VHH binders against Bifunctional D-cysteine desulfhydrase/1-aminocyclopropane-1-carboxylate deaminase, mitochondrial (DCD). Designs and how they scored, part 8

Target 1, 364 residues: Bifunctional D-cysteine desulfhydrase/1-aminocyclopropane-1-carboxylate deaminase, mitochondrial (DCD), of Arabidopsis thaliana (Mouse-ear cress) (f4hyf3)
Amino acid sequence: SPPSWASHLRPLPSHTFSLAHLPTPIHRWNLPGLPNGTELWIKRDDFTGMELSGNKVRKLEFLMAEAVDQHADTVITIGGIQSNHCRATATASNYLNLNSHLILRTSKLLADEDPGLVGNLLVERLVGANVHLISKEEYSSIGSEALTNALKEKLEKEGKKPYVIPVGGSNSLGTWGYIEAAREIEEQLNYRPDDLKFDDIVVACGSGGTIAGISLGSWLGALKAKVHAFSVCDDPDYFYDFVQGLLDGLHAGVNSRDIVNIHNAKGKGYAMNTSEELEFVKKVASSTGVILDPVYSGKAAYGLINEITKDPKCWEGRKILFIHTGGLLGLYDKVDQMASLMGNWSRMDVSESVPRKDGVGKMF
Short names: E, the ipSAE of ESMFold2; O, the ipSAE of OpenDDE; V2, 0.75 times the mean of E and O plus 0.25 times the DockQ between their complexes.

## First folded at step 1 (VHH)

Design E2 (framework vhh_7b2m_4)
Fold by ESMFold2-Fast, scan of step 1:
Structure E2 (fold): chain B 364 residues (1-364), chain A 122 residues (1-122)
Amino acid sequence: as target 1 above (364 residues)
Amino acid sequence: EVQLVESGGGLVQAGGSLRLSCAASGFTFSSYAVGWYRQAPGKQRVVVASISSGGSTKYSNSVKGRFTISRDNAKNTVYLQMNSLKPEDTAVYYCAAELRYFDWLSPEYDYWGQGTQVTVSS
């Protein structure tokens, strides 16, 4: 059943699948250089699973339930070559005994070659997803809706029953994933003997469904925190309009500009990193043990720290909850760029060691 | 070894009362916070009441004013006094204990009991 503060939203989901490991933990996150009295906390949605890890499985709990209710035997979705959404969809499909078809966009030069097994691609191919490559030019000229519909029609002619999930799972039904996450955070705070309240919630924005859900949940529910979304692609004005479409589809009766603050964290562009961003990810990992995805959560956290650095007095005394949206497999796409940052190895010096008298040893 | 054992559940008519007990063994009970959770058929497990190692109490809005949690450290036991019971209170009730200084904001606890069934008839 929906939260009481969300019962007026339409359509109401009929049921969900339990796919994610919920609730995910909330704990203190001690980044260096925070202003006096500023507390940073982290919501570990990277712990929603291993192969399902990240924010997307929360949406898939609703979307996959609809797929099964419609008697689908096949799921189609679409995204970039290192899409966390496509990896999570492939894994969830396997758990539910559904065939998965992923339309993955890559550069024109690479679209005619085997895409390889780096990062999300390895998981997708291991769980048996059918990968369909398309160039970025073809994606932009045809559009995701027409591309997924073309594959749907082809599979229907082959006797399959496909269900289409839009890019990132970001439609009105998928938005319920983070509406439910807001209830989960409320319950976690209610379990505490103290009265911890967050002033701010911070999250990355890639496809818009996550920010739509958490901001609506914060606005309607008890959290009442100011939601900050850091966009890693497109423009903030694009996302205000896109989120408005999701809110209108839910009959929420609210304006997107009232419930979320969207900041540009795109840097060099979608899925591309500055040296400063990668150095930041390394520093966060070494200082806190938290490993950020360089494409989404890493850019959002970097953007947040830059905002705090620009106006530290505005952030003094605030309690901030950062949502880690997962995506650790994206690090493997950055190995070559990060190699110069990784000097922490050596050949063990055994020059003063004495070999065993019997000359034997165990390997494992 | 560490154990939590619930007792006191049963069938009761609406408006009635039950007292649940949770007996702990195998750990330093006085150092732990203890909570009562419940799970109704077809519903998720939710927290009902909690008591800190220092005796501070917290209640869910659905039971506030009707339920009272207390502890007896000498007997290693926590109690849930349930008054003015409603059919909506029908659930399996679980006892859970955790160390209060964990940094994690989670409804998960270190130790769980097996649960005791409470059925409230209309």
Scores: ipSAE 0.000, ipTM 0.118, lowest interface PAE 22.5, mean pLDDT 85

Design E3 (framework vhh_7b2m_4)
Fold by ESMFold2-Fast, scan of step 1:
Structure E3 (fold): chain B 364 residues (1-364), chain A 123 residues (1-123)
Amino acid sequence: as target 1 above (364 residues)
Amino acid sequence: EVQLVESGGGLVQAGGSLRLSCAASGSTFSDYAVGWYRQAPGKQRVVVASITSGGSTKYSNSVKGRFTISRDNAKNTVYLQMNSLKPEDTAVYYCAVKTYEYSSGWTYEFDYWGQGTQVTVSS
């Protein structure tokens, strides 16, 4: 059943599938250089499971339930070549005995070569997803809606029953994933014997559904935290309008500009990184053990630290919850760019070591 | 490692009072926040009251004004004074300690639970 504070929203989901490992942990995250009394905490949605999931599985619990309820045998979705959403959709489809078709926009000029097996591509191809490669020009000129509809029509002519999931799972139904995440955080805080309450929630914005859900849940529910979204593509005005469309589709009766603060963190552009962003990800990993993905959570955390640095007095005494949205397989797409940051190897000097006389050691 | 032992449960008539005790052993107690939880038959375990290391208290709406949580750090014990008991208060009562450990730049949270003590309120 939905949270009582969300019972007026439409449509109300009738059911979900249990795909993710929930609840995910909340713990302190001690980054250096924070203002006096500022606390940073992290919500580990990178730990949602389901073949290295992240934030997308929360949306898929609702979207896949609708697909099965509509008697679909096939799922279609669309994204960039290293889409976490497409990888999560392929994996969820296999768990539910559904065929998956992924329309992937290549990073190359032409879509005439095998896209390879790096990162998310390996998982998608291992679980048997059908990959349909398109060029950047085709994506921009035709648009994601027309592309998914064209594939849907083709598969229907072949006797399939396809269900289309939009880019990132970001429609009104998928928004329920992070409306429920807000309730989960409320329950985690309510069951604590201490006084922990967050002033701020910080998360990356790629497709908009995650920020729409968590901000609506924080606004309507008990959290009442100020939600900050760091956009990794497009611009904040685009996302205010896009989130408003999701809120209107839910009949929420709220203005996006009242419930979320959207900051520009795209840097060099979607899925592209500045050297400073990659250096930041490396420093966070070496100092805290938390590995951020460079496309989403890494840009959001970098953006947050930059905002704090610009106005530290505004952040003094605040308790901030950062949501780690997963996506670590995307690091493999950055190996060449990060190689110069990774000098911590050497050939072991065994010149003073003596071989075993009494036998051969184990290999593992 | 923290070990918790609850005591003070029993059978009482509606309107009666009970005092529950949660005794900690195996570690220093004063730095820990402690909560009392209850689980009624066929229901989920829910929070009843909590007290921070600094003495700040919280209560669920169903017990506010009737229950009082307190601590005695010298005795490594947290108490739950339950007044004006109702049949709806019938449950197994658990205490839990939330501890924190800093490792590799971030803080892990650990919960330690007692075995529980039965409270039965007759009508």
Scores: ipSAE 0.000, ipTM 0.186, lowest interface PAE 19.0, mean pLDDT 85

Design E4 (framework vhh_7b2m_4)
Fold by ESMFold2-Fast, scan of step 1:
Structure E4 (fold): chain B 364 residues (1-364), chain A 123 residues (1-123)
Amino acid sequence: as target 1 above (364 residues)
Amino acid sequence: EVQLVESGGGLVQAGGSLRLSCAASGFTFSDYAVGWYRQAPGKQRVVVASIYSGGSTKYSNSVKGRFTISRDNAKNTVYLQMNSLKPEDTAVYYCARDLSGYSYGYKDYFDYWGQGTQVTVSS
């Protein structure tokens, strides 16, 4: 059953699949340099799985259930070349014995060569997804809806029964993933022996469904935390309008501008990084052991720290929950950009004074 | 080994006062939030008051204005001053170190290390 505070929303999901490893942990996240009394906590949605890791599987629990309920044998979705959503959709489809078709927008000028096996592409191709490569120009001039509908029409003529999942799984049904995440956080806090309450929830915004769900759940439910979304593409006004469409589709009766604060964190643009963003990801990893992805969670955390640095007094005494949305495989797309930061290696000094004896060292 | 040892409980008449103490060992006390919790017979264990490493405090609504939590980092001790006691305050009182910033999940109660101290308030 849905949360009691969400029972008026429509459509009500009738089916879900247990795909994610839930609940994910909430723990203290000790970043240096925070204002006095400011507490940073992290919700480890990077722990929702391995091949399913991240925020997208929470949406897929609802979307894949609808696909199966509609008797689909095939799933179509669309995204950028290193899309976490496409990787998670390919994996979830395989778990449910469904064929997956991914329309991927290349970062290269032409879409006429094999896109390779870096990061998310390797997982997608290993689990048997059908990759349909498209150029940036074609994506921009045709649009995601027309592209997915064209592929749907083609597959239907081939006798398939496709179900289309939009960019990032961000539609009204997919929004239920993070409405349920809000309930999960409420339950985690209620079970604690203390009275921990978050003033703020912070998360990356790529497609809008995650921020729509968590902000609606926080607004309607017991959390009542201010939700801050850091957009990694487009602009905040675009996302206020997009999220409003999702809220209207749920018959939520709320205004997006009342329930979420959207900050611009795109830097150089979607999937591109400044040197400062990559240096920040390295520093976070070395100081806390938490590895942020450079495209989503890394930009959101960097944006949050910049906001705190601009006005530390506004953040004094606040308890902030940061949602890690996964995406570790996208880090491998940044190897060349990060090479100059990675000087921490050396040849081990094995002087003649170190004792040596034949057969002491086993290779396995 | 983390240990928390409660003391100061007892029998008191309504309107009276008690001061509970909790002596901590086996960890860097000043780095952790610590709190007082209570469990009445047949009821769930509930939070009473918490004090964080920085000294900020929180109280449950049922005790706000009557109870005061404090800490002495030099003595590795947390205190609960209980005034204007009511029969409804009758419970076993537990001292707990808050590992919520470091422990995996809300289902893990290993942060509760004290044996508890009985407080009985007669009418």
Scores: ipSAE 0.000, ipTM 0.121, lowest interface PAE 18.2, mean pLDDT 85

Design E5 (framework vhh_7b2m_4; at its last look DockQ between E and O 0.01; V2 from the best seeds 0.00; counts 0 for: pae E 22.1 > 2, grease 25.1 > 24.2, placed apart)
Fold by ESMFold2-Fast, scan of step 1:
Structure E5 (fold): chain B 364 residues (1-364), chain A 124 residues (1-124)
Amino acid sequence: as target 1 above (364 residues)
Amino acid sequence: EVQLVESGGGLVQAGGSLRLSCAASGSIFSTYAVGWYRQAPGKQRVVVASITSGGDTKYSNSVKGRFTISRDNAKNTVYLQMNSLKPEDTAVYYCAAGRPYYDFWSGYEEYDYWGQGTQVTVSS
């Protein structure tokens, strides 16, 4: 039976697939420059598994179960050209022996050329996803719902049984992915011999389902941490309203503005980076060994550090859990922009080296 | 149509071993999770072991360390190797298969297909 804090929510999940490797680790994350007594910890949802996964597989555990319950043989979703959601959906579909169709919005002016194999595109094409490329103008003028419905109708005429997953998996059922993640964090803290408790949870906001889930789970359950979401597209007011729609769909009976604090971390816009954001990702990697993706977790962490820098007294003595949402393949889309930041290579000087006595080497 | 057929049951002395086989029709079996259940006379049916399509295994506490579940997708067959058998292991053993999904609140595996069962009797 559902716990008392969740019993009023609708829909209640019936089934899930075991797709992710759970629980993901929580460990200390020592970024330089934090105020006295401020502790930063990281929840490694980049380690959820399944082809360099992240936050999206948690939602897909619920959404794919509904697809199978409805006897779907095909899954349709939609997103930007480097969408982590589309890559995760393609991989999960393959794992479950379902056909996948991805409507991808190109970053280029025209959608009439092969989009290539960089980052998420390579994984999607390797696992056999069917890629349907559209322009930014077509996406904005037609809209994601009409585009997915048009493809659904076409595939139905071909004898397929498609299930549509919205942008980012962000609907009421997909929101349960991070409601459950909040309960997982509660259990991890309960297994510890110490009384570790987080004051704050920090996460990137792209489509809204992750922030809706973790904030609702924190509010209703035992975590009771203040949730901070850093938006990487649109604006905070848009996401307060979008999250409210998800909460209303769940019959949660709460106001989005009471359970989550949404900060603008958009910078240049979705999937675009300032030089300062990329320099920050490099600095975090070199100082902590944690590699953030530049589109989501990198912008969220950069936004968090900027908030702390503006008001360090507000953050003194707080224990903060940052959720790494994965998406490392997005880093490969930034190779050209990061080239000027990377100078750590050299030709090895072998002038004083002595060849092996027998003259025979191994390749490995 | 997917059918499951169990084999390998029989009478064995305490301390002995048996290997049960669960054979299924068709290539779709390789995507299924498979579980072994048992039911002793006058008792409820209980889970013994399960294996996912990827090969991850789970065992009940009563058989952990003694039983091993494995699969051969080329032969569309799942095995339950039972070692160090005890009289308490006497039961009808059932094979169950389905897509790998779980009742969310209970955590129990849901299965679409069931075999007819095979009798295992362990004498004192």
Scores: ipSAE 0.013, ipTM 0.418, lowest interface PAE 7.8, mean pLDDT 86
Fold by OpenDDE, look of step 2:
Structure E5 (fold): chain B 364 residues (1-364), chain A 124 residues (1-124)
Amino acid sequence: as target 1 above (364 residues)
Amino acid sequence: EVQLVESGGGLVQAGGSLRLSCAASGSIFSTYAVGWYRQAPGKQRVVVASITSGGDTKYSNSVKGRFTISRDNAKNTVYLQMNSLKPEDTAVYYCAAGRPYYDFWSGYEEYDYWGQGTQVTVSS
């Protein structure tokens, strides 16, 4: 059943799939340089799976159920060339014996070439997703909805029954993914003997569905944490409006500007990183063992640290939950840019005094 | 389309045992989850046990420790071993298979394909 504090929302989902590995763990995250008394914790939604890893699978549990309810045989979705959503959707489709079509946005120069097998593309192509490349210019001029509809019509003419999932799975139904995430966090806290309560929740924003769900859940439920979203593209005003649309679609009766604080963290732009951002990701990895993707969670964490640095007193004594939204495979697209940050390798120098005999080392 | 046929039902005394079988048609049975349901006269159909394609099992509280669900993919068959049967276990037992999805209200698994059912009667 839906959470009691969300039971008034409409429409309510009828069915869900169990696709994600839940609950994802919450643990302390010891980032250096935090103010006195500030505790940073991390919700590991990167652990929701491997090929399904990340925040998007929570939305897909609802969206795929609707697809099946509508007797769809095909799923269509759209995103960037390294979209975590598209990868998760493709994999989830195969889990449910559905065909998938992915519209992937790339540069004009690359739109007519083989997209390769880096990161998310490897998984998508391995599972047999149909990849349709579109240029950024075409995407900008045509729009996401028109592109997916065009493909839908084409497939329908071919006798298919396609179900369209919007960018990032961000619609009213998909919002339930992180409404449920809020309930999950509440339950996890209830099992703790230390009465841990979070003052703040921090998460990256790429399409708006995640922040809509978690902020609504926090607002309506027992968490009552202030939600801070860091937008990695477009601008905060766009996402306030977008989230409002999702809230209205659920008849939530709340204002997006009351339930979430959206910060601009796009930097150079979507999926583009500064040297400072990449250095930060490397530093976080080396100091804490947590691997942040540079497109989403890396930018959000970098943004958080910047906010803390601007006003440390405001964050003193606060307990912060950071939601890791996954994206590890996308990091492989940044290897060339990060190569100069990597070290700690050498040819092993084995002393001549070490005995050597053929066949001593077994490989089986 | 997958066809399911239940067998193994019958009359048994309290404390006795029965083994139900669900034979599935089709080549993709190994990818499906299977659930056993039962419906007593005048009552709603309820889930008894389920098994995923990977072999993970779930049981209702009323049958835990007494019933065991298992599957043989080579035979395209799922079994329900019922031990220590009670009169309250009397019902028509149904086999269901498919992609498991969950009713959002009840949390129960639903399946695409259903058998015709087999009668199990436990006498006092």
Scores: ipSAE 0.347, ipTM 0.692, lowest interface PAE 1.2, mean pLDDT 93
Fold by ESMFold2, look of step 2:
Structure E5 (fold): chain B 364 residues (1-364), chain A 124 residues (1-124)
Amino acid sequence: as target 1 above (364 residues)
Amino acid sequence: EVQLVESGGGLVQAGGSLRLSCAASGSIFSTYAVGWYRQAPGKQRVVVASITSGGDTKYSNSVKGRFTISRDNAKNTVYLQMNSLKPEDTAVYYCAAGRPYYDFWSGYEEYDYWGQGTQVTVSS
């Protein structure tokens, strides 16, 4: 079941669930201002679903299969208040008739209050996930492993059978999600008549599992594209080490620094945006119709454009695949910060309108 | 760009009152949430009170019933009325404005704009 080029990796996953809508499209991305002969293409992993969407779903196909195989009745995971991973986990849990518990960190002032229904929280609360708030201070002092273990022990005392998923689903098993994505891309290219081959793959780096998987798959398989990861938190050296841990856990026998180039794109920090980043997201939306989230894909695409602008000759003639990792629901958490960038509106003038022939008061 | 200037701090006997002001420069201050924070020597900066652009208020447990936050959007100013002051209230008080957001990796709450702080000292 693994690709032939990955059959030596250990452990091999026993099976997966089909949770995502796959394959996702690869198409031209007509972003203006590219150097001569440079082609930008986009892999639409934002189309893996709607409520169950984004790069996290590919990881969950493996993690949830393990949860069910262990006879879990409950899933525990942890993340920020607008975590796309936590939302995807809650949704996938319901699909598989599992209860979900989400430990969500927020500001100290808000941790004792109703977290509301903005963005990812709307989906989580609609599907009935058990939401547990903690403060940033509690998270930093206790740590994600101890927090999830504490909830696990509590649920076990209640007779539940919990399965714990780490932050972002980023462990060695979850890494298989993007190893398989590399196979998917290979197959999509093989179906084409035109011998399209990508020189570069570009992707956001949040928790490290996605870049580990796509980089390893590109290196081991037929893609052989240079992978550029744009870190939206921490720094590149941290992620080289983290990815190395995932590769070692798979017995891959490769050095992370040989298979991925990690660039710092965090700007003001995780989930914080500069005005330039938000202007870029607006420009991409208005120019191409592609909606990037400002936290992940937006920072990565902005980082790519800055690299191209810095040294355009280096990018001439290259074919670049940008992986859109989703995150649309998180945009709703940025509404006030983006308000000044949005287009205008007006009240429609209906003073000269003629009533509909078939009567007044109809909806259509 | 917004700049915030706190004023109204000083030395006060326990049981007394102070009114802090946070005056802002900038064109859209009325759309910002505003928070008051305090930092005692050698301790982390902690939230005291906040007010949304719509006027909804929140308070830390340590100040509920003693402190009142309010805003005057016409003057681009937010106030913190501090009554029944205790020596434990001694700190540098900071005004912060913008969207309150959480920096996951640093572990601290962040606003877009911060003032330089005003010292409040409460003597027994």
Scores: ipSAE 0.000, ipTM 0.130, lowest interface PAE 22.1, mean pLDDT 86
ESMFold2 (binder alone), look of step 2: mean pLDDT 80; pTM 0.812

Design E6 (framework vhh_7b2m_4)
Fold by ESMFold2-Fast, scan of step 1:
Structure E6 (fold): chain B 364 residues (1-364), chain A 124 residues (1-124)
Amino acid sequence: as target 1 above (364 residues)
Amino acid sequence: EVQLVESGGGLVQAGGSLRLSCAASGFTVSSYAVGWYRQAPGKQRVVVASISSGGSTKYSNSVKGRFTISRDNAKNTVYLQMNSLKPEDTAVYYCAREVIKGYSGSYDLGFDYWGQGTQVTVSS
């Protein structure tokens, strides 16, 4: 059943699938250089499971339930070549014995060639997803809705029963994933013996459904935290409008600009990184053991630290919850750019070692 | 070998309480979703409550606010605390483990292993 504060929303989901490992942990995240009294905490949605899922599986718990209720045998979705959503959808589809078709946009140069096996592509291809490549120019001129509908019509003519999931799982039904995440956070805080309360919630924004859900849940529910979304593509005005469409589709009766603060963290552009962003990811990993993905959570965390650095007095005494949205496989797409940052290796000096007298040691 | 054994059923008066136990062997309960179902004579088996591998709980509308599902990882056991029992709660209660094709992910109603059941009778 939905939270009492969300009972007026429509559509109301009938049920979900148990895909994610919930609840995910909340713990302190001790980044150096924070202002006096500023606490940073992290919600580990990188631990939702399902082949390193992240935030998208929360939406898929609702969307896949609708697909099965509609008697679909096939799932179609769409995203960039580095899409965590497409990887999560492929894995979830396999678990539910559904065929998956992924429309992936890449550069015009690469659209006619095998996309390879780097990062999310390896998982997608191993679980048996059907990959359909398009260029960024084709995506821009035709649009995701028309592209997914064209593939849907083709598969229907072949006797399949496809269910379409929009880019990032970001529609009104998928928004319930992070509406429920807000309730989950409320429950985790209520189980604590202290009175921990977050002033701010921070998360990356790629497709809009995650920020729509968590901001609506924070606004309507008990969290009442100020939600900050760091956009990694497009611009904040685009996402205010997009989130408004999701809120209207839920009959929420609220304005997007009242419930979320959207900051531009695009940097050099979608899926591209500055050297400073990659150095930040390395520094976070070495100081805290938390590995951020450089495309989404890494840009959001970097953007947050820049906001704090710009006006440290405004952040003094605040308690901030950062949502780690996963995406570890995307880091492997950055190996070449990060190679110059990695100097922590050496050839072991065995010059004073004596070979075994009793034979060779075990290999493993 | 996977096995689920239910216990704790019995006869109770309306308004009373019972705690059912589901003892698991051959797997770790914290790694799977586990659900409680019930079946009254002449009716289909219906879901009562479930707990996911991550600890998230769900309840049918008929028992929400009265029943609580929990687990004890040390004892590898799942419990169903039943309060404010009604005559219509009379049924055989079954424990079931979710169907998993991989590390995580299952249909909420799709369970691959069932226990033998435990009878709950609520007098008016």
Scores: ipSAE 0.000, ipTM 0.125, lowest interface PAE 20.5, mean pLDDT 85

